# VHH binders against Flagellar brake protein YcgR (ycgR), part 72

Target 1, 263 residues: Flagellar brake protein YcgR (ycgR), of Thauera aminoaromatica (c4kar8)
Amino acid sequence: MAELSTPSPASPAPLDGGRGDELEKFTLRGARQILQLLQDLITHRGLITAHTGGGHSFMTAVLKVDEERGRVVLDPSPDPQANRRALAAPRLTCVTQLDGIRIQFPLVGLGEGQDKGRPALFAPLPAEMLRLQRREFYRLQVPLAHELSCLLKAEDLARKPVEVSARVIDIGAGGVAVVVPTGAAEFVIGGTLPACRLALPDGEPIELDLEVRNLNRQTQRNGTEQLRVGLRFAALPRAADTRIQRYIFKTERALNAKARGGL
Key: E = the ipSAE of ESMFold2; O = the ipSAE of OpenDDE; V2 = 0.75 times the mean of E and O plus 0.25 times the DockQ between their complexes.

## First folded at step 4 (VHH)

Design C77 (framework vhh_7n9e_1; at its last look DockQ between E and O 0.30; V2 from the best seeds 0.00; counts 0 for: pae E 5.1 > 2)
Fold by ESMFold2, look of step 5:
Structure C77 (fold): chain B 263 residues (1-263), chain A 120 residues (1-120)
Amino acid sequence: as target 1 above (263 residues)
Amino acid sequence: DVQLVESGGGLVQAGGSLRLSCAASGFTFSSYAMYWGRQAPGKGREWVSGISSGGGSTAYASSVKGRFTISRDNAKNTLYLQMNNLKPEDTALYYCAKGDYWESGHFDYWGQGTQVTVSS
């Protein structure tokens, strides 16, 4: 075993939560698919975290796609040092979410300039984009009116037990995603939260064990940060599974009926 | 500046034990979850284990669960990895890492690493 004399900067963690995995099946390489996904990010005004290597990143957005020149146009940071780090970086790793699906793509050859008189960052279109789309684990976006919550039994910084009522933003057969205020509790990717309680409309809360699979900072409209915590159901009892699936099915049908009536 | 210094690696016989240490400085150690990762020759980095900032929660890769124990001493700013029943597959350069919740498990820093070599 030879020693490593100059290890490279750490690659981004695997997209499914801190363990090695094969992500090739979620990687888009077709030019039209990439253009459409970038356009979707523009349309939804997706907030993007752009990682410049090590522990540095800045917030950005895709402003437009210049198809004729094969370039993407990004919003520069108001922090000039962040822009300088981005321009010096050999690779910019962009991470965001679209309708609860994690999107990741690299940009190389970043340059600065003007777009219609406004400062902008430019890069060639990415050669690939990762879209973690898991159709077998469909995730229902929970209507805000349902106010679904999950009581998390976790610990604070002093190792004292805390209970956090976390809003459920999506739910599927294999887990939920919740949001909590930054600092509400301590989480570790791969950690378990025993005896949490998921409140569904159709009965008593479900007691279940949850495993933290991912953590993602989300900026709310008022500028405050919150954590999106991706949680996997551990050893879900059959009765609980049935109730969750029933909730998903009924809600999907209600949303589809409303969409048809609203068309 | 954040500094993470691993120690305790070495050559050990299969089935043996080894304890790694990570001395941390340049940040408030007790405010961050800490992680161990490893990199075998010619392979990418692999997450091994994590521990929350207060030490109340731990997590392990399936390949090491039951054999490795992560711990921390916040008074000494030190992270530990007790490795028991070592296998040749555990041969790697082991890094400690400082984490935060900024997104998707991406960590701020990895140390220089300490070599663990397991012979049969």
Scores: ipSAE 0.123, ipTM 0.591, lowest interface PAE 5.1, mean pLDDT 79
Fold by OpenDDE, look of step 5:
Structure C77 (fold): chain B 263 residues (1-263), chain A 120 residues (1-120)
Amino acid sequence: as target 1 above (263 residues)
Amino acid sequence: DVQLVESGGGLVQAGGSLRLSCAASGFTFSSYAMYWGRQAPGKGREWVSGISSGGGSTAYASSVKGRFTISRDNAKNTLYLQMNNLKPEDTALYYCAKGDYWESGHFDYWGQGTQVTVSS
C-alpha cells in the first residue's frame, strides 16, 4: 500500500518586488514569440502609435510580416512629414495594446517602398517586444457610482507634501489605478507613497503604502488632461487585504447579476 | 534624434564614491521622467533609480537606497547619479534611460552606458 505522498502545495513564489527584473520578465526575445505577437497585431488590426522622437508620433498598423525577408510592413502615415520623420529617426518606438495588454517594441532601420503596389514602410523584425501583462491579478473596473477614492500622500514640484484625492478606476488584489489632475503632484515609477488612504464603501479608509508602477497621461473627451497612476500595494495588512477582496467579490457579483438582467 | 550619453564611470575602491552624468538631447528633457539602470556581467538590466520630470519625486532600488542619490538639471538637460559607499556588487554598466512619452514607465531610449567597477 504505497502511501501517495500528497504533493505539498507549491508555496506561491514570493512576489519578488524586483523593479528592474520585472521588465525582463515581460520582454519577448524569441523569434517565434515575436512573430506570433506581430501576427496577432495584424489579426486584430491593432492601431499602433509610432513615436519618432522629439515628441512626434503617427498612427500606423502592422500590415504584414515578411518572414522570408525578416521584415515587418507598416502602414505609412497620410502625413508625408510624419513619414519623413519616421525615416529619419534612428529608432521608431511602437506602442499599442492587445487585449488590454500594453505592447511596446522598437524598430530600427526603417525604409520606404511598396507592398503590392501600395506605399508602405519596412523595417527589420524587432529584436525584442515588451508585453506588459500588468495584471498578475484580476482588476475590477470600479463602477463610477461607488465613488471609490484614494488619498495620496505625494509631493508637488517644489517637493512640498501634498494630499491628492484620487478616483480609483480599477482595483485588484495587488493594487489600484487612480486618476489625478495633471500637475496635482509629481510621480516617479518606483516611488513610494506612504500612508495613503483607500476609501472603500464598507467602512473606514484603509491606510496603506503604495508604490508607483506606471504613469499615463490621458486626454479626456472634453480635452482636459488627467494622469492615470498605477499603484501597487507595497504593504497591506491582512485585514485590509480581506476587505479589498471582499469588496471586489461583492462588486463583481453585483455587476454580473446586472449583466444577466437580474437587476 | 534622442541621445543619451553617460559619463563619470570608472574604477573605485569599495567604500568610494562616483558621480555619473547623463547628457540628454533630441527631446524635451524636462517633460520626461528619467532613470538609471545597470547591468552587471552575466545579469540582466536592473532598475536603479528614477526621478520625475520636475525632480520632485525620486525612487531607488532597495539595493542602493541610502547610498545613491539621483538628481537632474533641466536647464542643462543632464541627469546625475551620486553613488556613495560603493560596493563590489555595484559593479556594472550604468545606463541612463528616458521614460516613454507621458512617463508610462517604459524606457524608449538607453545610452551606451558608463562602466563602474568597484574593487574590493
Scores: ipSAE 0.057, ipTM 0.581, lowest interface PAE 3.5, mean pLDDT 84
Fold by ESMFold2-Fast, scan of step 4:
Structure C77 (fold): chain B 263 residues (1-263), chain A 120 residues (1-120)
Amino acid sequence: as target 1 above (263 residues)
Amino acid sequence: DVQLVESGGGLVQAGGSLRLSCAASGFTFSSYAMYWGRQAPGKGREWVSGISSGGGSTAYASSVKGRFTISRDNAKNTLYLQMNNLKPEDTALYYCAKGDYWESGHFDYWGQGTQVTVSS
């Protein structure tokens, strides 16, 4: 079979607009639905990866919805170059997650200004939002407190083996997304990283082969650049699959219990 | 203004060789992974090969592995594809691409490509 343009389950990358008809049933176009979903992202403090094209993105968040002016207010990047790329882009593709559900929406006509005396980015309310409710695309956002890591076996500029400890930011049945400092190792889409070691709580690291599916240069909210790498499990032994599913389940239960206890 | 200009295609007999070049401008070439893709008549686009920003890592489609070699010269802002032991099924328009997403369609194909025709 020909490889699809749809991102793998491990990928934070946007879905291809050329397959729009397949995504129609997951697309919200009602003004009230769009406003409610944006408000849900604010309420849950959802971090958004805003893609500016050409493999560039930056981390942002919806700060507020200005219904009177028909606009969303976004947190600008502390990196002026990321903001310049965003303002020059014909559109932003915003990707985020709410309760394991992938959310994606375009923003067109981005401008800059001030909100309550602080720099802000503004865009008209999106005309549509994708809310992709598919089990294969489910990802657990890994809590920072878990310090989940994956030891990647990669190559440097001279094709010499190097080991890079990468922070796992999300995990699902099909793979993980990790972040590495820019320049830590050489990555290419389609490349295989053999015998990597995924450290989960309550046991020895899991040894597995990973395939690079996505690369994204991401400017963090503190202005530093990191490479986000989407990795697919090339083959997953049953025991490893069981441990990953158990981790996901237990972590979801603990996060839900924490949210209820905070009420 | 990102611009990629492919060259080096042509007519060749089965078992022959060609070297494709892609001249890049308008971006910091040495900071990006680069890719070759192709589209054969009546078929969809196919990813062929990729090379990391510094050239330390490469990847190849199974159909070309062992026959094609991707390389880059960051001082010259040029991407290469050395194609050996060419087969009739390698006949296609070849594009170089910049981008961090193959599956999501974020690859930017800039230019018209270079035609490779392999006779039996």
Scores: ipSAE 0.458, ipTM 0.816, lowest interface PAE 2.2, mean pLDDT 82
ESMFold2 (binder alone), look of step 5: mean pLDDT 85; pTM 0.853

Design C78 (from na14 with Q99S D100E Y102R S103Y E105D; framework vhh_7n9e_1)
Fold by ESMFold2-Fast, scan of step 4:
Structure C78 (fold): chain B 263 residues (1-263), chain A 119 residues (1-119)
Amino acid sequence: as target 1 above (263 residues)
Amino acid sequence: DVQLVESGGGLVQAGGSLRLSCAASGFTFSSYAMYWGRQAPGKGREWVSGISSGGGSTAYASSVKGRFTISRDNAKNTLYLQMNNLKPEDTALYYCAKSEWRYGDFPYWGQGTQVTVSS
């Protein structure tokens, strides 16, 4: 069958709590600004990763904004278990990207019902939305065609060394997010993976140490689950930093050029 | 250095009322949405109520809607939960929490204040 080479939307994990006060200047609290940003997400069909806690998330989208009732309507997951986790969660942390700009917002008081006879999730309008316009917070969504991988040196359930080839889904100045097959290895937040190898399209693999920053079992739009691992670069050598930055900028320029030249 | 200190809990008879307070420090209180959660003996933590940074929007768990009222005083950096018509099922350790830009976890919690409702 014809394979659609549509890249999966990569949504980076939320920022660390210690950055909260530094993010105040990027936080939108005006009702008009919040409504406009939500409408922009609808217009551009932005896919949202909704984190439900306990390392779980699912893919959703804002279907509409109901200003009269003060709520947003969200696309439920095709996985009933993901929807049950979302409804049980005290809060959803929603993360998405619009034109390279990271957008993050909380939803509290999630309910379920129907919109025009179809199942839907509802939540009150968020009181705040984060819109990060700074380059240093940028994460490049890695094109699927690049087949970017990172060979991770980790341990299995029996604490035996294993090597896992993980697909890189996003990359920034501070780290990468990868997808790991379920059961391939065990990861511990704060743990260090030594001498991993990041394969960029040009040149030899980059050897680097990675710190595990977050773990997320993400339910995809098709209902399947994958383990996403957020990894921070530990003591990145200058030459490696230069190569990663060049890859990011070159790929951004190529994607922008294709968007302008394409139909 | 975020600090949240809950108070106002105690022993009360069914049908009674209590007012919980949460004193916040270490962050710009008026800039964050705030929440109340609770944990009953032998159960997990559950969300109870939330309030927007300016106080204009509130939300409640179905089990407490109509009986509990969340409010805030931004000048005093204090969050409140007015609990009316208390039931034995409301017996729990009550926590306040700050909204945060953190990965899917329930917001940061204080040490809690115990509420015991006798029948």
Scores: ipSAE 0.000, ipTM 0.172, lowest interface PAE 15.9, mean pLDDT 79

Design C79 (from na14 with K98T D100E W101F S103G G104S E105P F106Y Y108L; framework vhh_7n9e_1)
Fold by ESMFold2-Fast, scan of step 4:
Structure C79 (fold): chain B 263 residues (1-263), chain A 119 residues (1-119)
Amino acid sequence: as target 1 above (263 residues)
Amino acid sequence: DVQLVESGGGLVQAGGSLRLSCAASGFTFSSYAMYWGRQAPGKGREWVSGISSGGGSTAYASSVKGRFTISRDNAKNTLYLQMNNLKPEDTALYYCATQEFYGSPYPLWGQGTQVTVSS
């Protein structure tokens, strides 16, 4: 399974996960392909977000591929605590992007040392790398001012039906990410939520079936917990797909116009 | 220190049944969704089943739906997988996992228990 917990807003697939078989066709296992992809990341000076677990991550980059020793050399964090967490972690999950294509890979057996007299982190070459190049993995961060919501139809501990109004934090062609208070409903990856209602600003709520793709608990600065839920559209009527795409396009266009200041 | 220890695997005839167990420690088991995955010889990891933190929601891969039942006992910190009507295609190393504990895209996995189904 490849699943993003708390990716950056610029990530093309911030909340995607699910069945391993679905991602198999995007997984590279050839030694030469892996070496070439890592070398491409070096050439393009690609920044990598390395997830160490517990909601922690740090920014790194591949400095070098040591083919003779079968390992990658990574740029250590300027934060010593981040490096300590990385070295203690059973694995790092590395997430990056190359020409709009999401790349994800695990590193196991991280060590520290020096490369050409400079501090560095070392890890064996990954046995596999995920290269996701599909447009449906793109996500728009929903502006808070839009107050987008989705009414989820789920079940509680006793399998009693419950309805939860969830705030939509990002949206793409393939699904949405929402936040709900911890304990509001029970969720499981692979589960289906039928007849949910997605509220867009310009009309009637869209009724659709959603599949749970990922779950991530977040502790807010004030100490409260909330659950971030990634949801895939199980099937979309063409009219619903058109409305969602239109919302994404208009919102991106408005945000780009504001950011550029060229209008 | 988080630990997941699977047990209950073995050799079984096609059409038979096995019940797998996963003993969890080092985290608040009742607060996290739990999963069973498997890896067959020559194949990648496959998601098999999941159960929500309180046990109210379950999910299954299409290949096992109707034959396997996932359950949990939060008082005992134990996850179960009841496997009925086993087929040779179910032969794999079975392991349990949690996805939420570390906030990582890769869930924490146990070492696994081997299930072999003879035809």
Scores: ipSAE 0.307, ipTM 0.755, lowest interface PAE 3.3, mean pLDDT 80

Design C80 (from na14 with Q99L Y102H G104S F106Y P107E; framework vhh_7n9e_1)
Fold by ESMFold2-Fast, scan of step 4:
Structure C80 (fold): chain B 263 residues (1-263), chain A 119 residues (1-119)
Amino acid sequence: as target 1 above (263 residues)
Amino acid sequence: DVQLVESGGGLVQAGGSLRLSCAASGFTFSSYAMYWGRQAPGKGREWVSGISSGGGSTAYASSVKGRFTISRDNAKNTLYLQMNNLKPEDTALYYCAKLDWHSSEYEYWGQGTQVTVSS
């Protein structure tokens, strides 16, 4: 599927270059816009997944923008092999998120050195940055107190139908991310989970079909593993879309009001 | 280290069939969903098919649905792709992959196997 090449804004996977025409309207090429966006990433201490090609990536962050020399300073990986792969790569594809907005940019000509006595990676300023500012790419981090859940209808390892109550960790107009215990059900990217039930406040659960878009394993503090499942709304009725969007905006406004009230 | 070795490609006429294999090692094969992707000349890698860890669920790109069948043999740590009614548009280098759990992207560790479909 073409859409499997365009993951959610919270996903570290890079967008397919073949989507260039669709992405042009979201591409920043002005030097001042690029500098401002990079500074925003520094201010918010945004974690960046840097893809080096060949299925390899590492976590980094923008530490500094050197406007005089026209370059960015990046935090190196604690893994020396990841840094060697990065330095050998002709191009890095950097993926991050700022306030629910997906940001992606290339870095070419990576070098290594030191910044204030600490190891650092350096690269020329990117010529372009992608900023996907679309409704379907915004993701609300669900407050733990809301106890949002989705009842998934899936199959277990023995190919038997199973119902799994999954905790919703983020939600957007296009889908949800949920966590399930490892082994609770089987998932495959591109697979459809029919007639799942999303529980939102102030109403009956919403019945909907979900498509699996991404999978990520996470280890909890107690050593147990959970599977994070990204799910797209496959066939969303307008009434359901309205309720989901209302929940997102109401929750966002409440969170923003609390943050501003603290001033 | 994860190792994936693809085989079974070749030259075939339109309407023909091929069966691809992927031998996996370096991880617990039966615990992971597995995928086939392909890369045609001058194009990026695209997803073709996926199969859940136990084989109970499968998924296919719309361009191959009904023509290709993904399967696995967990006892042999082997993934298969049965390709029927091949078209010139199926000409590509085919890779098998598992998902990197940290990055949520496909890991293509093999050289791939070339499929060429003549018209």
Scores: ipSAE 0.189, ipTM 0.672, lowest interface PAE 4.8, mean pLDDT 81

Design D29 (from pa4 with S54Y; framework vhh_7pa5_2; at its last look DockQ between E and O 0.01; V2 from the best seeds 0.00; counts 0 for: pae E 8.8 > 2, placed apart)
Fold by ESMFold2-Fast, scan of step 4:
Structure D29 (fold): chain B 263 residues (1-263), chain A 121 residues (1-121)
Amino acid sequence: as target 1 above (263 residues)
Amino acid sequence: QVQLVESGGGMVQPGGSLRLSCAASGFTFSSYAMSWVRRAPGKGPEWVSTISGYGGSTSYADSVKGRFTISRDNAKNTLYLQMNSLKPEDTALYYCARDLDYWESGTFDIWGQGTQVTVSS
C-alpha cells in the first residue's frame, strides 16, 4: 500500500528526529502513483527546481512521460552551463510544489537529445517520489503582483551588518522563502536573523526573528543567478501569526475564485 | 573545486569506537548543513546524522541514537562522526554529504568518496 497518512500536529520547528524515517511514510513507490503524480505536474505546469550538485540548481518542468521507454522528458535550461552541470551530475534532486504539497524526487542517468525536433533532457522514471502535506510544509506561492518583501537584518562576509530587501516567493505557517542577489549577504543554515521586517499588504511591517533553514543557488530561466533562502519563523507573536494566516487564507480564496472565473 | 574527503575508517571489534573525519574544500563550509550517510553491502543508502551550519542543532537515525555523535569544526572546514558501542550491523561505507536543508530531507548535492568501517570479531 502507498497511501499517504494524515500527518499529526507537530510542535513549531521540531528539532530532533530521524528525517529519513519520518519521510518514508510520505514516499510513493507504486508505478501508477508515480506516473499519476508526474502527469499532475505536467497538467498544472509545475516549475521544478533541479539540484545538480555543487550548490547549483536550475528551473525545469516535466514536458511529458514516456511510459514505453520508462523515461521523463524535461525542459532544458536556457543557460548552457546549467545543462552541462546537470548532465555531469551523478543525480538530480528535483523539488516542486503542487497545490501546496511539497514534491521531491531523484533522477539518475540524465541524458540530452531532442523531442519532436526541440532540445530536451531525458531521465529514467524515478523509483520513488516524496509527497508531503503538513501544516508546517504547506507553502503558498506568492503572486508576483503582491510584491511581498522581507527586510533581512544579516551580515556580509566581514561580519558587518547589512540590510537586504528580499522578494518573498512562498510563505507558510512555518516560514518564508526569499530570493536575494548572489553576494548580497552571508547566510548560515541554522543561523538566526533577528528583527527582520515582513511587509504584508495592509498595515505596518511585521517584526520577527527568522532562522535560516536552507540555501539554494539557482540559475533562472533568463540565465541570471540568485540565492533562494528558506527562513523559519523562530517565534511568532499571536498577532503576527494571525495576520500571516489571514494573508494566506485570503490569497488562496482569491486564487481559487480566479480559477473558477470569479471576480 | 568543491570536494569532500572522508578518513578515519577501519576495522574494530564489537563495542569499540572510531572517529570519522570529513575535510571540505571549495565552498563556504559553515553556510551548509552536513550529513553522514552509510551504505552496507547489498543495501541502499541509509541516512545516519545531520548537523546545522553553526553546529547548534543535530539529528540522528534511530539505529544510532545514543551511540554516535556528529560535530563540526568550521575553522578547519571539517565534519566529524564519533562512533561508540559499534555493532556488526554498523559495517558500511560511510559518506560525508553536503545538505542544503537541515529541516527537510533529500537535498544532498555533493558526496565524498566514502570511508570503510568494518565491525567484526
Scores: ipSAE 0.015, ipTM 0.450, lowest interface PAE 8.1, mean pLDDT 79
Fold by OpenDDE, look of step 5:
Structure D29 (fold): chain B 263 residues (1-263), chain A 121 residues (1-121)
Amino acid sequence: as target 1 above (263 residues)
Amino acid sequence: QVQLVESGGGMVQPGGSLRLSCAASGFTFSSYAMSWVRRAPGKGPEWVSTISGYGGSTSYADSVKGRFTISRDNAKNTLYLQMNSLKPEDTALYYCARDLDYWESGTFDIWGQGTQVTVSS
């Protein structure tokens, strides 16, 4: 009785390579920008999860930015043990969200004290703050009315080159999901589809290389079987990226406006 | 709707104790500092105490320091004021208020209806 070793679900390959440059785009290092963002956290009362390491965290908030002393004032935990861990930590990793944007920043040199008789935690201003726009990582559900399509250059079961026009169902900065008729082409996870053409409403199709990331068979309500193909942008020119982002932003705005009753 | 509702007031003898509660609704309670403010007859409002959003920082008026303890339960959206060693001078209508800035406290945008505390022999 051969124990069929259920293949361990392949850990999603770390999006390693392009992430560094992308991360830099979202990293604020300017003193003025950092101050402004911290002020925004105060104004919007951003709740912060402060990670102290070892799987421990506590909830806090920026109470004040002391520009003169170059420090942030944080709300201590009501748990003395959490505060002790925080003070013992060489670094706090603070995570929060503002207007749907994930914000992450390190604090080093944490101390406790009082200001105007009020207990607080103090830390020097962060040297950097990461502002991750969810929009870049989230996939927009494409309205059916937009009729986005992607011409896929794939192979059939006989490894003969075929072109398949696929409907785009979602799009993000990192890729697209498309639906194709079952049997239209053979797709291999990890395989590259070169020189595909993504059609956006605003102009000529974008030529790009796509990597197959996932395959899911879906049955529609009408009983029709379709293959959903998740595709990553393997090589995306800057101009193409800009166009895709513009489309996503424009579409999101329109959808939000509609949801608010404005259209 | 944003609302604060105080409770726990009453009449007590000097040296007695009371615990006030304030139930908050309609907003993210933990995101705001909360304060107690009292108004004695014929006097203006007097700040009593403030607590930060997560309760790690507290402040008190000198008149109540060492006698009163402010606390909060964010899971229950409730603010508390434990009042010990009550004095006749503590007689007032006690209000729960949402504080817009813990550090620069004194700006309140939402108030409860108040709960009466009377300290008398």
Scores: ipSAE 0.563, ipTM 0.832, lowest interface PAE 0.9, mean pLDDT 88
Fold by ESMFold2, look of step 8:
Structure D29 (fold): chain B 263 residues (1-263), chain A 121 residues (1-121)
Amino acid sequence: as target 1 above (263 residues)
Amino acid sequence: QVQLVESGGGMVQPGGSLRLSCAASGFTFSSYAMSWVRRAPGKGPEWVSTISGYGGSTSYADSVKGRFTISRDNAKNTLYLQMNSLKPEDTALYYCARDLDYWESGTFDIWGQGTQVTVSS
């Protein structure tokens, strides 16, 4: 079986501070709503990127909400330097997504310790949480019948060029998720795949550059091993963006009479 | 479908070492804490070790502390157990399990079929 490289995961950037007043309408400040949203992250196993500043981040999860002590409990990094940066940072900016909703919240006063003999990071409950559902965070689940594919220009284990036709399982304004056979290519989180080709039903394939954002192994129903690769569009020309949005809109309409969203 | 497959078991002399692997598929591996549980001959199941989703928090049964090390590679969807200084008492069928609640380790919804570890002269 081919080995995949596992560098530190690339992180989604926090939202731009220049949109602060516009974001206020998506900001939750009620203690009860904040507690429920944190509990939802625990229950739905929200994958969180914690940003420590200076372009540094680590992957974490909310392990527990301790209402009695007024604190949230986070999974420490296995990298001790990431933990040291987190503890030294004046704040962590936590970013995650739950069912197409972007969630962002600050944690201040981070400390380390143990709970039930298990190491963890602790912080007071956040005073606010951003819950943002916008078109750029929406991901359409691609119907299997559409057989949407993306030609990836990657490298094999021996660093030789290889082209992999990957099935697209979801698509949004910012990227796609694809599946490939395990061992079809070597993927590195944070790596770039130039000049890939996304095949939409409505014409010639779109040439685009992709960034690898996450990797997950999967087993198909028949037991065959696959790799799920999360890919971000590095830069997307307006014409390509228009075609992707048209595909999403047409497919949503066809999947049933759902409301037409504003864009 | 969701599946856990253990490997790496075998026969080893007392004082020896083994490294167990558990390949996970059909779910988002990094979202779940994972545990090792063992069944010795004639005994009930015994919790061995648990690791948090990203691997920064680990815990061990007293009987294995200092000898066993749990780890995970989320890019490969694989859980590991490095077992050093093995004793005859470590002879058991070793299972990996998906842990639904990191803090209540008795709630496992998915188990592998196990891999046999035998420590004997």
Scores: ipSAE 0.013, ipTM 0.538, lowest interface PAE 8.8, mean pLDDT 81
ESMFold2, look of step 5: ipSAE 0.000; ipTM 0.476
ESMFold2 (binder alone), look of step 5: mean pLDDT 85; pTM 0.858
ESMFold2 (binder alone), look of step 8: mean pLDDT 85; pTM 0.859
OpenDDE, look of step 8: ipSAE 0.211; ipTM 0.641

